# Designs tried in a protein design chat: VH-VL binders against DNA polymerase theta (polq-1). Part 6

Target 1, 171 residues: DNA polymerase theta (polq-1), of Caenorhabditis elegans (a0flq6r38to208)
Amino acid sequence: EARQFEDQHLIFSAPTSAGKSIVAELLSWKVASTGRKVLFVLPYISVAREKLHQIQRCWRRDDISVCGFIGPQASNPNEWLGAVCTIEKAASLTNRALSEDWFEEIGMIVVDEMHMVFDSSRGAHIEHMLSKVLLWNQSALEKVRIIGMSATIPELYRIGKWLDGAKVFEA

## First folded at step 19 (VH-VL)

Design j3 (from x2 with heavy chain M106R)
Fold by ESMFold2, fold request of step 20:
Structure j3 (fold): chain C 171 residues (1-171), chain A 120 residues (1-120), chain B 112 residues (1-112)
Amino acid sequence: as target 1 above (171 residues)
Amino acid sequence: EVQLVQSGAEVKKPGESLKISCKGSGYSFTSYWIGWVRQMPGKGLEWMGYIYPGDSETRYSPSFQGQVTISADKSITTAYLQWSSLKASDTAMYYCARGSWLHYGRFDYWGQGTLVTVSS
Amino acid sequence: DIVMTQTPLSSPVTLGQPASISCRSSQSLLHSDGYNYLSWLQQRPGQPPRLLIYKISNRFSGVPDRFSGSGAGTDFTLKISRVEAEDVGVYYCMQATQFPYTFGGGTKVEIK
């Protein structure tokens, strides 16, 4: 069960996206409820917009603000606890958090299609972003937790090793 | 800025022990392999072995198995290469390099090298 | 162990002209994950090795576009489209498909 695991990084691999999505949403809701920011990273604009609306609907009852960093002219308000981003926008947002000194406010980054990190071209953005998170966590008092959702592939354990011993759940 | 900084040159006698170091900085030390490479005078490169500091998983190339000890101390982000009894044939330049879990063969950062000279 | 055979041993090149280095493996470098883990390194005089190319053709960050890699199976090539003075050194191929990882014997590139 998800409740038995501590705050280590996690990778979920399952045939159905519904099971992975619910676990990721529950874990991310818990972080946002403590007042820390959660970033959701998705590979495509249409999927990201759908996810944005879903999370906004679910978190509205707790007054948790969720914004989109999607597409060419997304709004970038400073008062949010949830951010739904495409890969490039997430990389830009995390770079800004470092340069503007609010990276410590981030409690969790949820990456969809995590296996794309093996792609030498498109995966480089994910690798660079998460490498900065891992470096941040080496000395930070307030650490960032990484949650990955991935296709089922035999190589997933390598991502777990790279993410400082992330637990891999393979269904 | 990723750096691997190795300990200084060593001059030793046969039979002495030696431990040389490779300190990583500017990255998550426990997310990458550290490999050790030997280059004998005037010769090419040879992989000696590797360590993953995250769980201390260690692998040795067969010709170096039992000849050296590879270890790491993740609290000070340092990897080590150690001999219990040096031979004259251990005279060489030794490099450490950082290896990727995501792209095997991507050893992207290298230490400056440690020259070890063993003579009676 | 997979034996990596490089040719030529020495490659004297006129400045501004292309250079080509061949590397042949004793067996296929195709890994069970579908990738070929063949890298190219450069070692300038008095310096540590430097990564140029990994996974046959992927140029590492900061490596000039004049370096390119190609190949499949057991036959691989590094090309320098226009040799510059700073390209002098020894070039190594390396396989990382199977432990132990192994290097080719090296190719010395020098200006004639």
Scores: ipSAE 0.771, ipTM 0.878, lowest interface PAE 0.7, mean pLDDT 90
Fold by OpenDDE, fold request of step 20:
Structure j3 (fold): chain C 171 residues (1-171), chain A 120 residues (1-120), chain B 112 residues (1-112)
Amino acid sequence: as target 1 above (171 residues)
Amino acid sequence: EVQLVQSGAEVKKPGESLKISCKGSGYSFTSYWIGWVRQMPGKGLEWMGYIYPGDSETRYSPSFQGQVTISADKSITTAYLQWSSLKASDTAMYYCARGSWLHYGRFDYWGQGTLVTVSS
Amino acid sequence: DIVMTQTPLSSPVTLGQPASISCRSSQSLLHSDGYNYLSWLQQRPGQPPRLLIYKISNRFSGVPDRFSGSGAGTDFTLKISRVEAEDVGVYYCMQATQFPYTFGGGTKVEIK
């Protein structure tokens, strides 16, 4: 039961990004500190770059390696514990994790602007990627926890149901 | 690969009970809902209802409310459609389909159908 | 309930020629979330329905680009730019904006 609670997916919604981001980062840091990989998924390159520098700065103190998969980039080593990704790169990275059999190393995926999943043009990759995670979690001992950050919208409960009964926090 | 596999064809008499099944695989069963659609011989499609296996939320179209029961067993990723007492008018093809919470109306994967024939 | 009306009932088409199917709803399909939940399904002879388009114009994965959807509010259209032999079947529009979900009566596409 305790493990189930710890593995429960979470959705945070707030008018501003400050509060929900801090919570997500703290939870992510905890996961990374155990040696499991954390993916940060951002919708835009500019935001991804900013997040990358932020996470690198914060986690440097603990010698946690953070790398970026933002737009066209060369292959990075697999020694990283934190990865900041654009949506497309995150999808690619998770596919590689499955094919190369290191998906179990992933402990958490944090998705910013998750409400974009309702927009087919922008949310298709997110949906596809997380669908694979949800499937993998059905039989895995080491589950991947999903954290979604979203704008406050009436339809947020739908994302919760999609994410296998995720806990929704609204500010 | 996402698949919905339905149980085989049924031949029944009026008054008999029946329970047909739809097994999902290749996806998180509790992240999507399963809908049931009736198609009478030579006719169009009719929405019967749906179930969300995650919390067993079930909803019926008015025409089918009280006429059938939709259920699911998430432990074996299977949804069910059942009748307590079949009528000749229940003769039809029945399809299950996967529905999305994110995109209403996106019934993206369908079962192969179960033919139910009810005759005396 | 929202009534979906499709026209025509039958659409005989020559191979390589375009086809167009209309679907009208008895009321607006604009959902409170800002989307119109109109889908198009294809049912080939002896097969289950297949999703072609969702949310008016979004092609489902694997659906050829010769299929396109358009419209808004109460008027919607499915177009096949170049009909192929495999496109023979019955096409249905379906609204999912309001429960119960309802289908159009179907349009039978045949090759002349």
Scores: ipSAE 0.914, ipTM 0.953, lowest interface PAE 0.5, mean pLDDT 95
Fold by ESMFold2, fold request of step 20:
Structure j3 (fold): chain C 171 residues (1-171), chain A 120 residues (1-120), chain B 112 residues (1-112)
Amino acid sequence: as target 1 above (171 residues)
Amino acid sequence: EVQLVQSGAEVKKPGESLKISCKGSGYSFTSYWIGWVRQMPGKGLEWMGYIYPGDSETRYSPSFQGQVTISADKSITTAYLQWSSLKASDTAMYYCARGSWLHYGRFDYWGQGTLVTVSS
Amino acid sequence: DIVMTQTPLSSPVTLGQPASISCRSSQSLLHSDGYNYLSWLQQRPGQPPRLLIYKISNRFSGVPDRFSGSGAGTDFTLKISRVEAEDVGVYYCMQATQFPYTFGGGTKVEIK
């Protein structure tokens, strides 16, 4: 029971980006501290690069390695616990994790601008990626937790329904 | 691979009960709606109702309210359509379809159909 | 209930020529979230319905680009730019803006 409560997906909706970011960073740090991978998914290269540097600085104190998947580089999965990715790179990285058999090492995926999932074009990448996570969680012993950060919109409950009963927090 | 597989064709007499099934696979069953569509011989399509298996929320089109029961068993990823007492006018092809919470009206995967024939 | 009216009832076309199907709703399909939930389905002979277009103009995965949807308010159109033999069948519009969801009466597309 208690393990399933910790597996519940979360969506944070607040007017201030700083408040949403800090909560997601603290939750993700907790996961990384247990030795499981965390993927941060951002919509733009510039924002992803800023987040990469910020997470790298914060997690260096605990010797937690963080890699960027924002450009043409690739990295061995045993070389990092944190990954900061653009949307397209995150989709590729999760496909790679499935094909190379290390998807179980992923403990959490944090998606910025989650409300973009309603966009038929860029949102499709997010929808496909997270649909694979939801399917993985059906049978996996080690489940992946999804954390979404979103603009405040009335439609967020629909994302909660789609993410298998994710809890939506506003404010 | 997402699939919706329906139970086989049925030949029934008026007054008999019937429960047909739609088994979903290859996706998170509790993340999507399942809708049922009737197509009477030589006629168009009509929505009968929908179920969200995540919490069993069920809605019926008015002309089907009280005529059928829509249910789901999420432990075997299966939705059901059932009649307590069939009528000859229930002769039709019945389809199930998966519906999106993200994009209403995106019923992207359909079952192969179940032909129900009710004849005295 | 929102009534969906399709025209024409039948559209015989020559291979390689365009086809155009009209759908009119009895009231606006604009949902409170700002989207119009109008879909187009294809039913080939002896087959289940197949999604072509959702939210007016979004082609579903695997649908050829010769299919396009347009429209606003209460008037919507499906176009097939160059009809192929595999496009024979009945096409339905469907609204999902308000429950109950409703279909148009269908348009049969066939090769002359």
Scores: ipSAE 0.759, ipTM 0.885, lowest interface PAE 0.8, mean pLDDT 90
Fold by ESMFold2, look of step 19:
Structure j3 (fold): chain C 171 residues (1-171), chain A 120 residues (1-120), chain B 112 residues (1-112)
Amino acid sequence: as target 1 above (171 residues)
Amino acid sequence: EVQLVQSGAEVKKPGESLKISCKGSGYSFTSYWIGWVRQMPGKGLEWMGYIYPGDSETRYSPSFQGQVTISADKSITTAYLQWSSLKASDTAMYYCARGSWLHYGRFDYWGQGTLVTVSS
Amino acid sequence: DIVMTQTPLSSPVTLGQPASISCRSSQSLLHSDGYNYLSWLQQRPGQPPRLLIYKISNRFSGVPDRFSGSGAGTDFTLKISRVEAEDVGVYYCMQATQFPYTFGGGTKVEIK
């Protein structure tokens, strides 16, 4: 009962990127501190690389390992609690988590530029990935929380409806 | 795998009530619309109405307003279409379809249909 | 209500040749969010409808690339580049820009 709000999916929409970014980073840090994995999903390689370095610096003080899944990779990284991914890599990583039986280790997925879900091509990867999360959460004991960062647009409530009543914070 | 499975064919008499079902599986039932479509014998498709099971928001096409009731039970992932008093003109095939909040008009999965025959 | 008018009502085609189906709406399908919510469905004989195309030109998963959609405003087209035997059936356009959603009257594609 008391944990229902803690499992509620959230979408942040604010004019300033700093305001919504710091809240998502704090929430994700709390999840990683409990030993559960956090995936950060970004739409572009350059932005994802910058985010990777930012999160690595912030979380190194707490000895929390952060890896990147951004470009072509020769081998998969071993241990990590934070993963910064491009959209396509995040989709592949979550599919691997299901097939290799560690999906339950994922505590949170943070999607940047979530309004891209309305794009029929690249947005389809986000939609498919998060749809699997929503289905997983129907029966799983260890649920995955979705945090979205989005542009301020009138259609944002539709994403909230799709994400099982995610709370939308608009500025 | 996403599936919509409808209840079996019905043979009824005018004036009888009927409730047919559409059970969704393989997806989060409360994340999508369920729409109902009628196809009269030898005719095209017509939208009857839609329900969003997440909060039970329901919409009826004008010609069906007051003629049928659309409902859902999210605990068993099932949507319903019901008549309080059937007419012979209700003889038709009835389909349910899943609709997207992200892409309006993307009714991507359809039930197999429920044939309703109403005859004296 | 937005009226959707399809032409032709029947389209007999030779296997391997193209087919083109036209759909016209009584008013613009441009939604306030910038998208046109025009879909194409296929209904094979004795089967439920099947989604082919949504938002004018987006093929749904598993739909062959011989199906393509185009159009804007009030005029829309579904094309089958090379008709195959499995493409026999009735094709419907549908708008979801404005409630109530409405179908076109259908176009029967058959092999001659």
Scores: ipSAE 0.768, ipTM 0.885, lowest interface PAE 0.7, mean pLDDT 90

Design j3 (from x2 with heavy chain M106R)
Fold by OpenDDE, fold request of step 20:
Structure j3 (fold): chain C 171 residues (1-171), chain A 120 residues (1-120), chain B 112 residues (1-112)
Amino acid sequence: as target 1 above (171 residues)
Amino acid sequence: EVQLVQSGAEVKKPGESLKISCKGSGYSFTSYWIGWVRQMPGKGLEWMGYIYPGDSETRYSPSFQGQVTISADKSITTAYLQWSSLKASDTAMYYCARGSWLHYGRFDYWGQGTLVTVSS
Amino acid sequence: DIVMTQTPLSSPVTLGQPASISCRSSQSLLHSDGYNYLSWLQQRPGQPPRLLIYKISNRFSGVPDRFSGSGAGTDFTLKISRVEAEDVGVYYCMQATQFPYTFGGGTKVEIK
């Protein structure tokens, strides 16, 4: 039961980004501290760069390596526990994890602006990427936990259903 | 790849019970709902209802409410459509289709169909 | 229930020529979330339905670009820019804005 709770996907919704981001970062830190990889997925390069700096600063004291996959960058899958990615790079990493057989190393994926999944090209990419995660989780011993951060919208429950009954927190 | 595979054709008599199946694969079964669509011979498509295997939420079109039962077993990623007592008028092709919560109306993957023939 | 009226019933076309199918809903398909949930499906002879377009104009993966959808509110159109032999079949519009979901009566596309 406790493990099921730990594996449950979460959606945080708030009018401001501060509160939900802090919670997501804390949960992510906990996962990274266990030695599993965490992916932060951001919709825009500028936001990704800011997040990268923030996470690096926060996790530095714990010697947790955080790298950025923002634009043309290459990294060794074994050199980091935290990855801050644009949507496209996150998709690439997910594909590599599957093909190179290290998907089990991923413990959490945090997706910012999750509400974008309802439309736009980026939303389609998010859906495709997370669909692979959801499929993986069906047979995996160690689940990948998805955390979505979203604007407050009435349709959040739909994201919850899509994410296999994710718990939705609205502030 | 995403795939829905339905059970084989059925030939039944009026009054008999029937349960046909739709097995999903290649995707997270509990992340999408499964819908059932009827197509009578030479006719158009009719929405029957859907089930969300994640929590077993089920909805029926009014014309099919009480006429059929939709269920699912997520452990084997299979959805079911069943009749307690078939009628000749139930003769039709039945399709299952994957539905998205993100994009209503996106019936993106369909089963091959199950032909049900009910005759004396 | 929302009634979907599809026209024409039959559309004989010459290969390489365009085709157009109309679908009208008895009420607006604008959902509270801001989208019109109108889909177009293709059913080739002896095959299950196939999704072509969802949310009015979004082409599903693998669908040729000769298929396009447009419209809003209560009036929608599916266009085939250049009909090919493989396009023969029955086309359906479907609304998913309000449950129960409902289909148009279908349009049979045939080659002259």
Scores: ipSAE 0.913, ipTM 0.952, lowest interface PAE 0.5, mean pLDDT 95
Fold by OpenDDE, look of step 19:
Structure j3 (fold): chain C 171 residues (1-171), chain A 120 residues (1-120), chain B 112 residues (1-112)
Amino acid sequence: as target 1 above (171 residues)
Amino acid sequence: EVQLVQSGAEVKKPGESLKISCKGSGYSFTSYWIGWVRQMPGKGLEWMGYIYPGDSETRYSPSFQGQVTISADKSITTAYLQWSSLKASDTAMYYCARGSWLHYGRFDYWGQGTLVTVSS
Amino acid sequence: DIVMTQTPLSSPVTLGQPASISCRSSQSLLHSDGYNYLSWLQQRPGQPPRLLIYKISNRFSGVPDRFSGSGAGTDFTLKISRVEAEDVGVYYCMQATQFPYTFGGGTKVEIK
């Protein structure tokens, strides 16, 4: 039961990005510290680059390798524990993880601006990618935890339902 | 690949009970809801109700409230539609369909249908 | 309940020619979340319904680009730019803005 709680997906919604980002980063750090991979999914290249720099700086102290999949992809999936990705690259990376049989190494996926799933073409990519994660989790011994960061929207609870009963935090 | 596979055709008499099934595969069963749609012979589509297997939340259209029971067994990724006492007027094709919380009205995957014939 | 009215009931079309189906709702389909939850479904003879369009104008995966949806509020349209033989069937509009969800009466597309 305790393990199930730890594997529960989370959605954070707040007007300001600072608080929810800190929580997501802390949770991600904990996962990475156990040796499991963490994916940060960002909607834009500029934001992804900034996030990459931030996470690299923060996790360097603990010798946790963080790489970026914003432009060209790294060829070796075992050289990192943290990956900062654009939506398209994240989708590609997760597909590779499935095809190359290392999906079980992924412990967490953090998706920024998850509310885009409702009205963006790229949101459709997010939906497709996370749907694979949800399917994987149905039979996985160790599940991939999804953290969604979203703007405050009326339909936020629907994301929670979609994410297999994720806990929704609204600030 | 996402699939919904329904149970086979049924021939019943009035007054008999019936439970038909819809098995989902290729997706997280508890992340989507399953809807049931009736199509009487030569007629249009009618929404009956839906169930969210994740928490078993169930809703019925007013016309079908109390007339049928919708349920699900997430352990075998199967949804059910059942009657306690069939009527001749229940003769129809019944479809299950996967619904999304993200996109209301997006019945993106459908079962092949279950034909139910009720006659004396 | 929201009543969905489709016109025409039958649409005989020559191959390669365009077709247009109208769907009118008895009340606005604008949901409080800002979206109109209007879908179009295709049912070929002897087959289950197939999703074509959701949220008025979004084509579902695998749906040919000859299908397009438009409209807002209470008036919606499905267009087929060039009808093909495989397009024969009954088309339904469906609203999911308010429960219970309701379907139009259907439009039968046939080849002349």
Scores: ipSAE 0.884, ipTM 0.934, lowest interface PAE 0.5, mean pLDDT 94

